VH-VL binders against NAD kinase (nadK). Designs and how they scored, part 30

Target 1, 268 residues: NAD kinase (nadK), of Syntrophomonas wolfei subsp. wolfei (q0aze0)
Amino acid sequence: MKIILVNNRFKENTEKKAQEIAGQLSALNVEVIIDNGLDEPYAGTVDFIMVLGGDGTMLRAARRYGQRAIPVLGVNMGTVGFLSNIEINELAEYLPLILREEYSLEARMMLEVAVFQQQSLLTRVFCLNELLLRSNSPRMLSFALEISGQKLEPYRGDGLIVSTTTGSTAYSLSAGGPIADPQLDAFIVTPVASHIINKRPLVVSPEREISLHLLEEREAIIGIDGQIKMDFGAENRVLIKRAPHPLLMVNLKAKPFFTSIDRSLQRQ
Below, E stands for the ipSAE of ESMFold2; O stands for the ipSAE of OpenDDE; V2 stands for 0.75 times the mean of E and O plus 0.25 times the DockQ between their complexes.

## First folded at step 4 (VH-VL)

Design t2 (from d36 with light chain S33R; framework fv_ixekizumab; at its last look DockQ between E and O 0.01; V2 from the best seeds 0.00; counts 0 for: pae O 13.9 > 2, placed apart)
Fold by ESMFold2, look of step 5:
Structure t2 (fold): chain C 268 residues (1-268), chain A 122 residues (1-122), chain B 112 residues (1-112)
Amino acid sequence: as target 1 above (268 residues)
Amino acid sequence: QVQLVQSGAEVKKPGSSVKVSCKASGGTFSSYAIHWVRQAPGQGLEWMGVIIPILGTADYNQRFKGRVTITADESTSTAYMELSSLRSEDTAVYYCARGHTYKYSSGYFDYWGQGTLVTVSS
Amino acid sequence: DIVMTQTPLSLSVTPGQPASISCRSSQSLLHSRGFNYLHWYLQKPGQSPQLLIYLGSNRASGVPDRFSGSGSGTDFTLKISRVEAEDVGVYYCMQALQTPLTFGQGTKLEIK
């Protein structure tokens, strides 16, 4: 069995713990690849991904590996979030099930984000929570939103969030978007500090294609999962679609979404 | 308790097609492989193919090339097997079975449907 | 395709006596992770098959301990230490190392 062990090198306890777990797994004849964020994503075949840390580390794992249809387990090491399934002190209990592949999977929709400069593709990235378009200056943005070729009235404000249902409890929520059941596939389009009073959040079919571009020259930023930042200007356009593959999240321990949302939100 | 319930027996003429359903209850459907196995009268078991509903992908025994289609509907927790261009030698009991994992292989079948008799005759 | 060969094809056993069924594969079923992808099923008269042994030697839930599986690589054995009337039926081995999944021919067990 080959496992990728994802941690955050800037949090010493995850780095130390990743090495300890890798040693324990190696003693069980499990090959371990550590991804602490320094190197390119591992390109070889693996059976399982274990994420040590909070929701932020899971977001990076999802961006790197989510399109490869590999099971991903969130292992919490401190603050309870939305994307961990078990606690680190429970890992020994569940490890036999992992090795025997005795677990269920939950699919979580991801976004495919393509950014263009004029007609040239600059980058393609996948994300689990959201794309944020925002102003990078004190001035508000004027921008266009198209949904499957349908041009909406122009937006004016600080920006816009396009999130998955998983991302509905992240930045989208703070900007006034609804909490969505993560088992649903949908885009949630949430304005940020809109000057236009009739721009309400939209819930959009995952089969739609979403396009954004600026209507005036301004310094803007595209943010991905709150972790990747790209400059965005009048020469740029972004296209957003449902990603080809969902993130396959491992479910070893029941985590009732609805009974836990108040507690999880308070801890964020 | 996981349970797989299949559609009822069918009588078909040569050259036609049949679609057998397999409804799962009492457990998670979408992340486990659903296999189809048939058994001709007095004969052994023959694997036909598999679907993994959460991925929407299927794999087939090459012996049935182009004649078998396996699909799944996650909203109803139901898998389907359609066999086309029926021949008399396709007379068999058709079983669905749940693999213990999401993979096409490596799995054991921990739950089986009751079987569906398909008779192909004029 | 991996060919699975069972012997004997039929077996008549006095109640209380042991029984042994052999299953041989045309290729090793031992994966580099150390698991043998070989499973055993019992089909009782008029019933669907049911899982008996998985990964060569593990008993499925509810299977009595008189059933045991052994072997590795290409040669596998199912043993019943004391045959009872409820054990009648056809026993199949199956490889799950690679698709297409393949079964042995079956071994019919009867009580004398």
Scores: ipSAE 0.032, ipTM 0.632, lowest interface PAE 7.3, mean pLDDT 88
Fold by ESMFold2-Fast, scan of step 4:
Structure t2 (fold): chain C 268 residues (1-268), chain A 122 residues (1-122), chain B 112 residues (1-112)
Amino acid sequence: as target 1 above (268 residues)
Amino acid sequence: QVQLVQSGAEVKKPGSSVKVSCKASGGTFSSYAIHWVRQAPGQGLEWMGVIIPILGTADYNQRFKGRVTITADESTSTAYMELSSLRSEDTAVYYCARGHTYKYSSGYFDYWGQGTLVTVSS
Amino acid sequence: DIVMTQTPLSLSVTPGQPASISCRSSQSLLHSRGFNYLHWYLQKPGQSPQLLIYLGSNRASGVPDRFSGSGSGTDFTLKISRVEAEDVGVYYCMQALQTPLTFGQGTKLEIK
């Protein structure tokens, strides 16, 4: 059995903990690959991915490995989040279940983001939470949104978020989007500081294609899961659709999404 | 607890096709592989194939030479096995069974359906 | 395909006496992760098969401790320490190392 350990090199003592866990796994005849984010994703076959850290580390793992249909377990290392399933001090208890493949899986949809210059594909990336189009200057953007070829009235504002249901509690929530059950597949389209008062968040079928382009030359960026940033100009177009494969998240214990989000909102 | 409930017995003519259903309840349907196993009267168990609902992929025993198709509908937690070009030798009890893992292999069958008798007669 | 061979094909046992069933595979079922992908099932008359032993030696939930599995690689044994009337049926081993998954021929256990 081969396992990738994904860690965040910027968290204190995370590398030491990854080495400790690698030693425990090696004692059980498990081959371990450590991914601290510095190198390209591991290209070989693997059986399981263990993410050591918070939600940000899970987002990176999903971007790197989410399309490979490999089980991914989030292991919390102190920072509470939505994408971890067990705590680091519980790992020894659950490790026999991991090795025997005695766990349930939850599919989480991902976005496929394709950025074009005219008709030429510049890049394709995948993400778990969202794509953000935003102004990179004090000036508001003027941009076009098309959903499955249907052109909406132009948008004017600071930007737009196209989110998965998993991403509904991330940037989309801060911009006024709804909280969605992550078991549902849907796109959530949330305006950012729209100049048009009646522009509302939209919840649309995940089978739809969403495209965005600027109507006037402005300084703008495309953000992916808050981790990738790309310049976006009037010559660019972005196409967003459901990724071919969902992220397969491991459930070793029940995690109550609705009570967790309710507690989070009550404490704010 | 987890339960697999199959559709009722069928009598079919040679050359026709049959589609047997297997509805899962009590657990997360998509997390597991659903296997199909048949048993001719007085004979042993024969593995037919498997569907992984979460991936939408299936694998089949080559003995059935493209006659078997296994599908899943996650919205109804139901797996289906369709066998075409039926012959009298296809008369058997057809079982669905849940593998404890999402993979095609490695899994042990922790839950079995009650079986569906398919009789192929002229 | 991996061929699974069970011996004996039938066995008659007086209640309270032990029974032993052998299962041999045409190639090793021991995977690099340290598990034997060999599972045992019991089919009682008129019923669906039920899981008895998984990964060579682990008893399934609800299975009495009189049932035990042993072996590794190509040779496996299912033992019943004290056969009871409810144990009547056909016992099957199954390999799950690779597809197609394959079963032994079955061993019919009868009471004398």
Scores: ipSAE 0.518, ipTM 0.805, lowest interface PAE 3.1, mean pLDDT 90
Fold by OpenDDE, look of step 5:
Structure t2 (fold): chain C 268 residues (1-268), chain A 122 residues (1-122), chain B 112 residues (1-112)
Amino acid sequence: as target 1 above (268 residues)
Amino acid sequence: QVQLVQSGAEVKKPGSSVKVSCKASGGTFSSYAIHWVRQAPGQGLEWMGVIIPILGTADYNQRFKGRVTITADESTSTAYMELSSLRSEDTAVYYCARGHTYKYSSGYFDYWGQGTLVTVSS
Amino acid sequence: DIVMTQTPLSLSVTPGQPASISCRSSQSLLHSRGFNYLHWYLQKPGQSPQLLIYLGSNRASGVPDRFSGSGSGTDFTLKISRVEAEDVGVYYCMQALQTPLTFGQGTKLEIK
């Protein structure tokens, strides 16, 4: 068995823990790769990914490895979030199950985000939570939203979020988006401070394609999962699709999503 | 609290075999390695071998030339060390210890059994 | 096999005074990422060994701060800043870089 441990290099406690866990796993004849984000993603074949930290670390792991259809376990290390399945102090208890591959998987839809400069592809990224388009100035943006070739009325506001159902409890929620069942595959399109007072979020089929471009010469920013940032101008367009592969999240411990929403939201 | 409780003292004749048990409690048995270390009277510590219960695999100090067999029963959280073809030189206190590893190698022993005296005499 | 050599083999210390034990390995115990796979144990009279220092410089749980481990590569030192009566016993260094795991000869610490 080969496992990747994903941690946050900026948090020393996660580094230390990753090393400790790596040692434990090695003693159990498990090959371990530690990914703290410093290096490029490990390109070799692996059987399991363990994410040590919070939601941010999980998002990074998803972007780096999610397209590879590898089981990913979130191990919380004292943070508040929605993407961890077990606590670090529970890891020892569940380790035998992990090693024997006695766990269930939950498929979570990811986004495929493609950013273009005219007809040229600038970048393509898979992400678990959302794509954000926002103004890079105090001025509002005017941008076009197309869904499966259907042109909606132009948007005017600070920006727009295209989120997965997983991301519904992230930035989309702060922008007034709905909370979605993580077991549901869908896009959530949430306006950010729209000039139109009653501009409502959209729940869109995962079979649709979403396109965004600016309608004026303004400076904007594309944000992905709050971790990737890039400039976005009038010559750019973004195309959002369902990723071809979902993130396979390991379910060792049942988490009551709906009964825990209030508690989780209050802590954020 | 994690505890390792070993079986009682043994008196054996040369050529016979002894099997010492080590029962773990207070922790996850299968998640750790169980090492065996012996100490002859007035002497230092000698590593004998290790078992990974979850895998059922063991590694041995080759100095014992196949006389040592380490096993584990996950259902009872108990590890066993059997030493065959006993000699007078095998007279020692035998310890089991829980292995805690770091990085990619065998680690340190954070918990030890109370020891089992094995006396080999004619 | 990696050979571990401790010096001195015996040490008599007046209470309150410092003590130092050296451990040398026949090959480097330093991993490429900076970890030394050297551990220290204390065996008090009539007791099982107990973990004192792990990975060269980390105190085990419950170990007083008067104990410290230092060193890297092939040379390691265990220091006791102020020796107490309860510190009497035999100290062992152990390498865990590769099997077989090997111990130093032990250093017997006594109180004057």
Scores: ipSAE 0.000, ipTM 0.475, lowest interface PAE 13.9, mean pLDDT 91
ESMFold2 (binder alone), look of step 5: mean pLDDT 92; pTM 0.949

Design t20 (from d36 with heavy chain I54F; framework fv_ixekizumab)
Fold by ESMFold2-Fast, scan of step 4:
Structure t20 (fold): chain C 268 residues (1-268), chain A 122 residues (1-122), chain B 112 residues (1-112)
Amino acid sequence: as target 1 above (268 residues)
Amino acid sequence: QVQLVQSGAEVKKPGSSVKVSCKASGGTFSSYAIHWVRQAPGQGLEWMGVIIPFLGTADYNQRFKGRVTITADESTSTAYMELSSLRSEDTAVYYCARGHTYKYSSGYFDYWGQGTLVTVSS
Amino acid sequence: DIVMTQTPLSLSVTPGQPASISCRSSQSLLHSSGFNYLHWYLQKPGQSPQLLIYLGSNRASGVPDRFSGSGSGTDFTLKISRVEAEDVGVYYCMQALQTPLTFGQGTKLEIK
């Protein structure tokens, strides 16, 4: 068995713990590949991905490995997150189940984001939470939104979020988007500070294709999962689709989504 | 880690067609663009076209449009370049190359195949 | 199509001496994002090309710090501070601002 152990090298606690866990797994005759974020993604075949850290580390793992149909387990390292399933102090208890492949999987949709300059593909990335288009200056953006070939009236405001249902509790929530059941596959399209007071978030079929471009030259960026930033100008176009494969999240322990969200919202 | 392995050398007659393969191993095939570049003996590099394997969409240098077809098979992580109506001036080494795209860095080629010599002679 | 012009087309250098290669584009490669879509490759004899510099000035992984790229818009330079025997080959610049992607004619670097 071969496992990728994903951690953040720049978080001292997670790096130390990753080395410790790698030693434990090696003692059980498990081959361990450590991904600390410094190198390109591991290119070989693996059986399982264990993510040590918070939601940010899980988002990076999803972008790197989410399209490979490999089970991914989030292990919490001391902060409460939405993408982890077990706590680090529970790992020893669940490890035999992991090694025997005795767990269930939850499929979480991902976005495929393709950024073009004119007709040339500049970059393709996958993400678990959202794409954010926003102004990088005090000036508002004017931009066009097209859904499956249907051109909507121009948007004017600070930006737009295109989110998965998993991302409904991330930036989309902060911008006034709905809380979505992560069991659903859908795009959530949430305006950021729109000038039109009745611009509402849209819930869109995941089979649709979403296109964005600027109508005038502005300082804008697109953000992916709150971690990757790219400059976005009037010569650029972004195309957003459902990714070909969902992220396969390991479920070893029942985690009630709605109860957890309700507590979070009540603890102002 | 990432390797692009191309099919072997070919000798073709004028008017025939050739299909060169490029098998990617080690990387996420669908997440990158695969470009095709040729080099005639003693000459420079010439871009032929590109395919985005995930989308199945290809774009071509207009010079070759109508003669070149680039395809990809994601199940085998293999891209193909087929050039038809071969002429003696199509004698060249044909390379596949992976397009590394991140943060608007389109078109730089971080990994190249070993090249496939195609000789067109009667 | 964007035309890429390299000078010189060949140069011969004594080991340890510097080398400089120029690349000029027929139109600006500077995008509104602030990036220059110009890349440099080295093709060693009998080998496939390999990436040296991307987006004007960024050194590719594994490339020695002897190599540097500079320039913006239409004029770009590749410099080798101290040429070594392993640097022999043909150097190419390439623009990726628009399709078709186009290469310079190549600059052959030889050791004296």
Scores: ipSAE 0.000, ipTM 0.391, lowest interface PAE 16.6, mean pLDDT 84

Design t21 (from d36 with heavy chain I54V; framework fv_ixekizumab)
Fold by ESMFold2-Fast, scan of step 4:
Structure t21 (fold): chain C 268 residues (1-268), chain A 122 residues (1-122), chain B 112 residues (1-112)
Amino acid sequence: as target 1 above (268 residues)
Amino acid sequence: QVQLVQSGAEVKKPGSSVKVSCKASGGTFSSYAIHWVRQAPGQGLEWMGVIIPVLGTADYNQRFKGRVTITADESTSTAYMELSSLRSEDTAVYYCARGHTYKYSSGYFDYWGQGTLVTVSS
Amino acid sequence: DIVMTQTPLSLSVTPGQPASISCRSSQSLLHSSGFNYLHWYLQKPGQSPQLLIYLGSNRASGVPDRFSGSGSGTDFTLKISRVEAEDVGVYYCMQALQTPLTFGQGTKLEIK
């Protein structure tokens, strides 16, 4: 068995804890690769991915490895979040189940984001939560939204979010989007500070293709999961669709989504 | 490593406004929340509000309703807190602080700015 | 708003002796994740606050192991097993379960 341990070395002793866990796994004849975010993603074949940290670390792991259809377990290292399944102090208890592959998997859809300049593909990235199109200046944007070939009336405002259901509790929520059951597959399209009063969030089939481009020359950015930022101008177009593979999240114990989100919403 | 550097001290008249800046270096500015906390002389800490820079969206303590505005400029990795209709009781050290998670009402503050003293006097 | 109450408001400790600070919240800070959204900060004279303990019991990076946090729900304790001169300052607890985020009144620690 070969496991990737994903951590952030700059968080509270996560590097030391990752090394400690790697030693424990090696003693059980498990080969361990440590990914602390500084190097390129491990290119080899692995059987399991263990993410040590908070939601930010899980989002990074999902972008790097989510399309490989490998089980991913979120292990909370003492930060708050929604994407972990067990706590670090529970790892010893659940490790035999992990090694025997005695767990269930929850599939979480991901976005495929392709950015073009005219007809040329500039970049393709995957993400778990959302794509954000927003102004990078005090000026509002004017942009076109197309859903599966259907051209909507132009949008005017600070931007737009295209989110997965997993991302419904992230930036989409802050912009007024609905809370979605992560078991539901859908895109959530949420305007950011729209100047048109009746522009509402849309919940659409995950089989839809969503296209965005600017109608006026403005300084704008595309944000991915709040962690990647790319310049976006009037000669650019972005195409968003369902990624080929969902993130396969390991479920070792019941996690009550609705009670967890209810308490977290009280914090906002 | 993340460092938050704030603008210098200000002396303001009652009824005016003040705008304090907080420039972040190192780390991923857009991935985290920036909070503002003030401390009046000899008193405790009071949370004022928060911004998520990538969205430009903010949330405020209702105690400051209508007087506080928090903004961010991602191109310069700088957050701003503007407080209007200043009164003598607004005399305080104003801190920016990074929220460790990237949600609005995020958890703990792992990095703090050095503080900016704002004095309101006639 | 969640009200945070600290006791004592001040204490004087001989170097090498232990110190204990209590923090009580007006409602439970225990989240469904199993974590308490309670954090402790230290503000040394003339300095910005610094994080000591997060989520009830986790020491922040660089914080000596003589500092520990404990408690759950509405009652929390910060303990210093052996106080050193550099520990002088004001200690604050903070809840992050709900906005507005709220702090305790602060506990001033002085060396005898």
Scores: ipSAE 0.000, ipTM 0.382, lowest interface PAE 18.9, mean pLDDT 85

Design t22 (from d36 with heavy chain I54L; framework fv_ixekizumab)
Fold by ESMFold2-Fast, scan of step 4:
Structure t22 (fold): chain C 268 residues (1-268), chain A 122 residues (1-122), chain B 112 residues (1-112)
Amino acid sequence: as target 1 above (268 residues)
Amino acid sequence: QVQLVQSGAEVKKPGSSVKVSCKASGGTFSSYAIHWVRQAPGQGLEWMGVIIPLLGTADYNQRFKGRVTITADESTSTAYMELSSLRSEDTAVYYCARGHTYKYSSGYFDYWGQGTLVTVSS
Amino acid sequence: DIVMTQTPLSLSVTPGQPASISCRSSQSLLHSSGFNYLHWYLQKPGQSPQLLIYLGSNRASGVPDRFSGSGSGTDFTLKISRVEAEDVGVYYCMQALQTPLTFGQGTKLEIK
């Protein structure tokens, strides 16, 4: 068995814990690859991915490995997040189940984001939460949104978010989007500070293709899961589709989504 | 308690098709692989194929490739096995079984359906 | 395809006596994970097969401790320390290392 341990290199205690866990797994004849985010994603075959950290570390793991149909387990190291399933102090208890593959899986949709410059593909990335288009200056953007060939009236404002249902509780929520059951497959399209009074969040079939481009030259950026940032100008276009494979999240114990989000919002 | 319940016995003519269902209850349907195994009268067990409902992907024994199609409907927790171009040698009891893992291989079959007798005769 | 060979194909046992069934694979079933992807099933007369032993030597839930599995690589053995009347049926080994999954021919156990 080969396991990737994904950790946050900027948290010294997670690096030490990753090394400790790798030693324990090696003693059980499990081959371990440690991914600190410094190198390219491991290209070989892998049986399981264990993410040590919070939601940010899970988002990076999903972006790097989410399309490979490999089980991904979130192990919380401190503060409870939405994407972890067990606490680090529970790992020893659950490890035998992991090694025998005795766990359930939840499929979480992902976005496929393709950024073009005119006719040339610049990059293709996958993400778990959202794509954000936003102004990189005090000036508002004017941009076009097209859904499966249907051109909407122009948008004017600070930007737009295209989110998965998993991402509904992330930046989309802060911008006024709905809370969605992560078991549903849908795009949530949420305007950011629209100057057009009746632009509402949209819930769109995941079978549709969404495209965005600027209607006038502005300093703008495309953000991916709050972690990747790309310059975006009037010569650029972005295409968003449902990714070919969902992220397979390991469920070793029940984590009630709705009571968790309700509790989080109540503490606001 | 996990239970797999299959559709009832069928009598088919050579050249026709049969579609057998397998409804899962009491567990997480999508997290597991559903395998199909047949047994001709007085013979041993023969693996036909597997579906992974979560991924929508299937793998087949090459002996049946081109004739067998395995599908799954996650909303009803039901897997289906369709076998076309039936021959008399396809007369068998067809079982569905749950692999303990979502993979095509490695899994042990922790639960089995009751079996569906398919008789092919003219 | 991996070929699974069982011996004997049938055996008759007096109640209380031991029984032993062998299963041989045409190639090693020992995976890099350290597990042997070999499982044993029992099919009682008129019933569906049921899981008996998994990953070579682990007893399935509800299976009496008189059943044990052993072996590694290409040679595996299922042993019943004291055969009881309820143990009558056909025993199958199965390899799950790779598709297509393949079964042994089956071993029919009868009471004398």
Scores: ipSAE 0.006, ipTM 0.581, lowest interface PAE 9.6, mean pLDDT 88

Design t23 (from d36 with heavy chain T28S; framework fv_ixekizumab)
Fold by ESMFold2-Fast, scan of step 4:
Structure t23 (fold): chain C 268 residues (1-268), chain A 122 residues (1-122), chain B 112 residues (1-112)
Amino acid sequence: as target 1 above (268 residues)
Amino acid sequence: QVQLVQSGAEVKKPGSSVKVSCKASGGSFSSYAIHWVRQAPGQGLEWMGVIIPILGTADYNQRFKGRVTITADESTSTAYMELSSLRSEDTAVYYCARGHTYKYSSGYFDYWGQGTLVTVSS
Amino acid sequence: DIVMTQTPLSLSVTPGQPASISCRSSQSLLHSSGFNYLHWYLQKPGQSPQLLIYLGSNRASGVPDRFSGSGSGTDFTLKISRVEAEDVGVYYCMQALQTPLTFGQGTKLEIK
């Protein structure tokens, strides 16, 4: 069995812990690849991905490996989050189940984001939570939103979020979007500080294509899962679709979504 | 408790097609592989193919030379196996079985349907 | 295709006595993960097959301790330490290392 251990190189002791776990797995005849985020994603065949860290580390793993249809387990290293399934101190207990492949999988939709300059593709990335279009200056944006060729009235405001249901509890929630059951497949389109008071979040079929472009030149940024930042100008267009494959998240332990989000919102 | 319930017995003429259903209940349908295995009267077990609903992918035993198609409907938690160009040698009990893991190559069958008898006669 | 060969094809056992069934694969079933992708099933008369042993040596839920699996690579054994009347049926080994998944011919166990 070959396992990728994904960790956050910038957190204290995560590298040391990753090496300890790699040693334990190697003693069980498991080949281990450590991904610290420094190099390109591992290109070889892999059976399982173990993410050591919080939600941010999971988002990076999903972007790097989510389209390969490999089981991904989130192991919490002491950071509260929604994307981990077990705690690091529980790993030894669950390791035999992992090696015997005795777990269930939950599919989480992902976004495919293609950014164009005029007619040329600049980049294509995948993400688990959201794409954010935002102003990078005090000036509001004016931009066009098209959904499967249907052109909506122009938007004017600080930006727009196009989110998966998994991302409904991330930036979209902060911008006033709905909390969505992550078992549903849908795009959630949430305005950011819209100048137009009646612009509401939209819940849209995951089979639709979403297109965004600026109607006038502004300093704007597109952000992917809060981790990638790209300049966005009037000559640019972004196309958002459901990614070909969902992220396959490992469930070893029951973690009730609604109870977890309710507790998170209590502030204690 | 996980249960796989298959459609009822069928009698078919040579050259026709049969479509057998397998409805899963009590567990996660999309997270597991659904395999199809047949058993001719008094004979052993023969693997026909598998579908992995979460990936929308299927794989088949080449012995059926493109005659078998396996599909899944996640909204009803039901898998289907369709076998075309039926021959007398296709008379068998057809079983669906749940693969324990997401990947069929590492899988073992932890739950089986009750079987569907398909008789091919003139 | 990987060919699975079982020996014997049939055996008759007095209740309380042990039984042993062998399964040989034409190719090693030991994967780089360290697991042997070899599983054992029992089909009781008139019933669907049921899982007994998975990944060479692991007992399935509800399977009595008297059943055990052993072996690695190409040679595997299913042992029943004390045969009971409920154990009557046909035993199959199956490889799941690669497609197509293949079964042995089956071993029929009868009570004397």
Scores: ipSAE 0.000, ipTM 0.448, lowest interface PAE 13.2, mean pLDDT 85

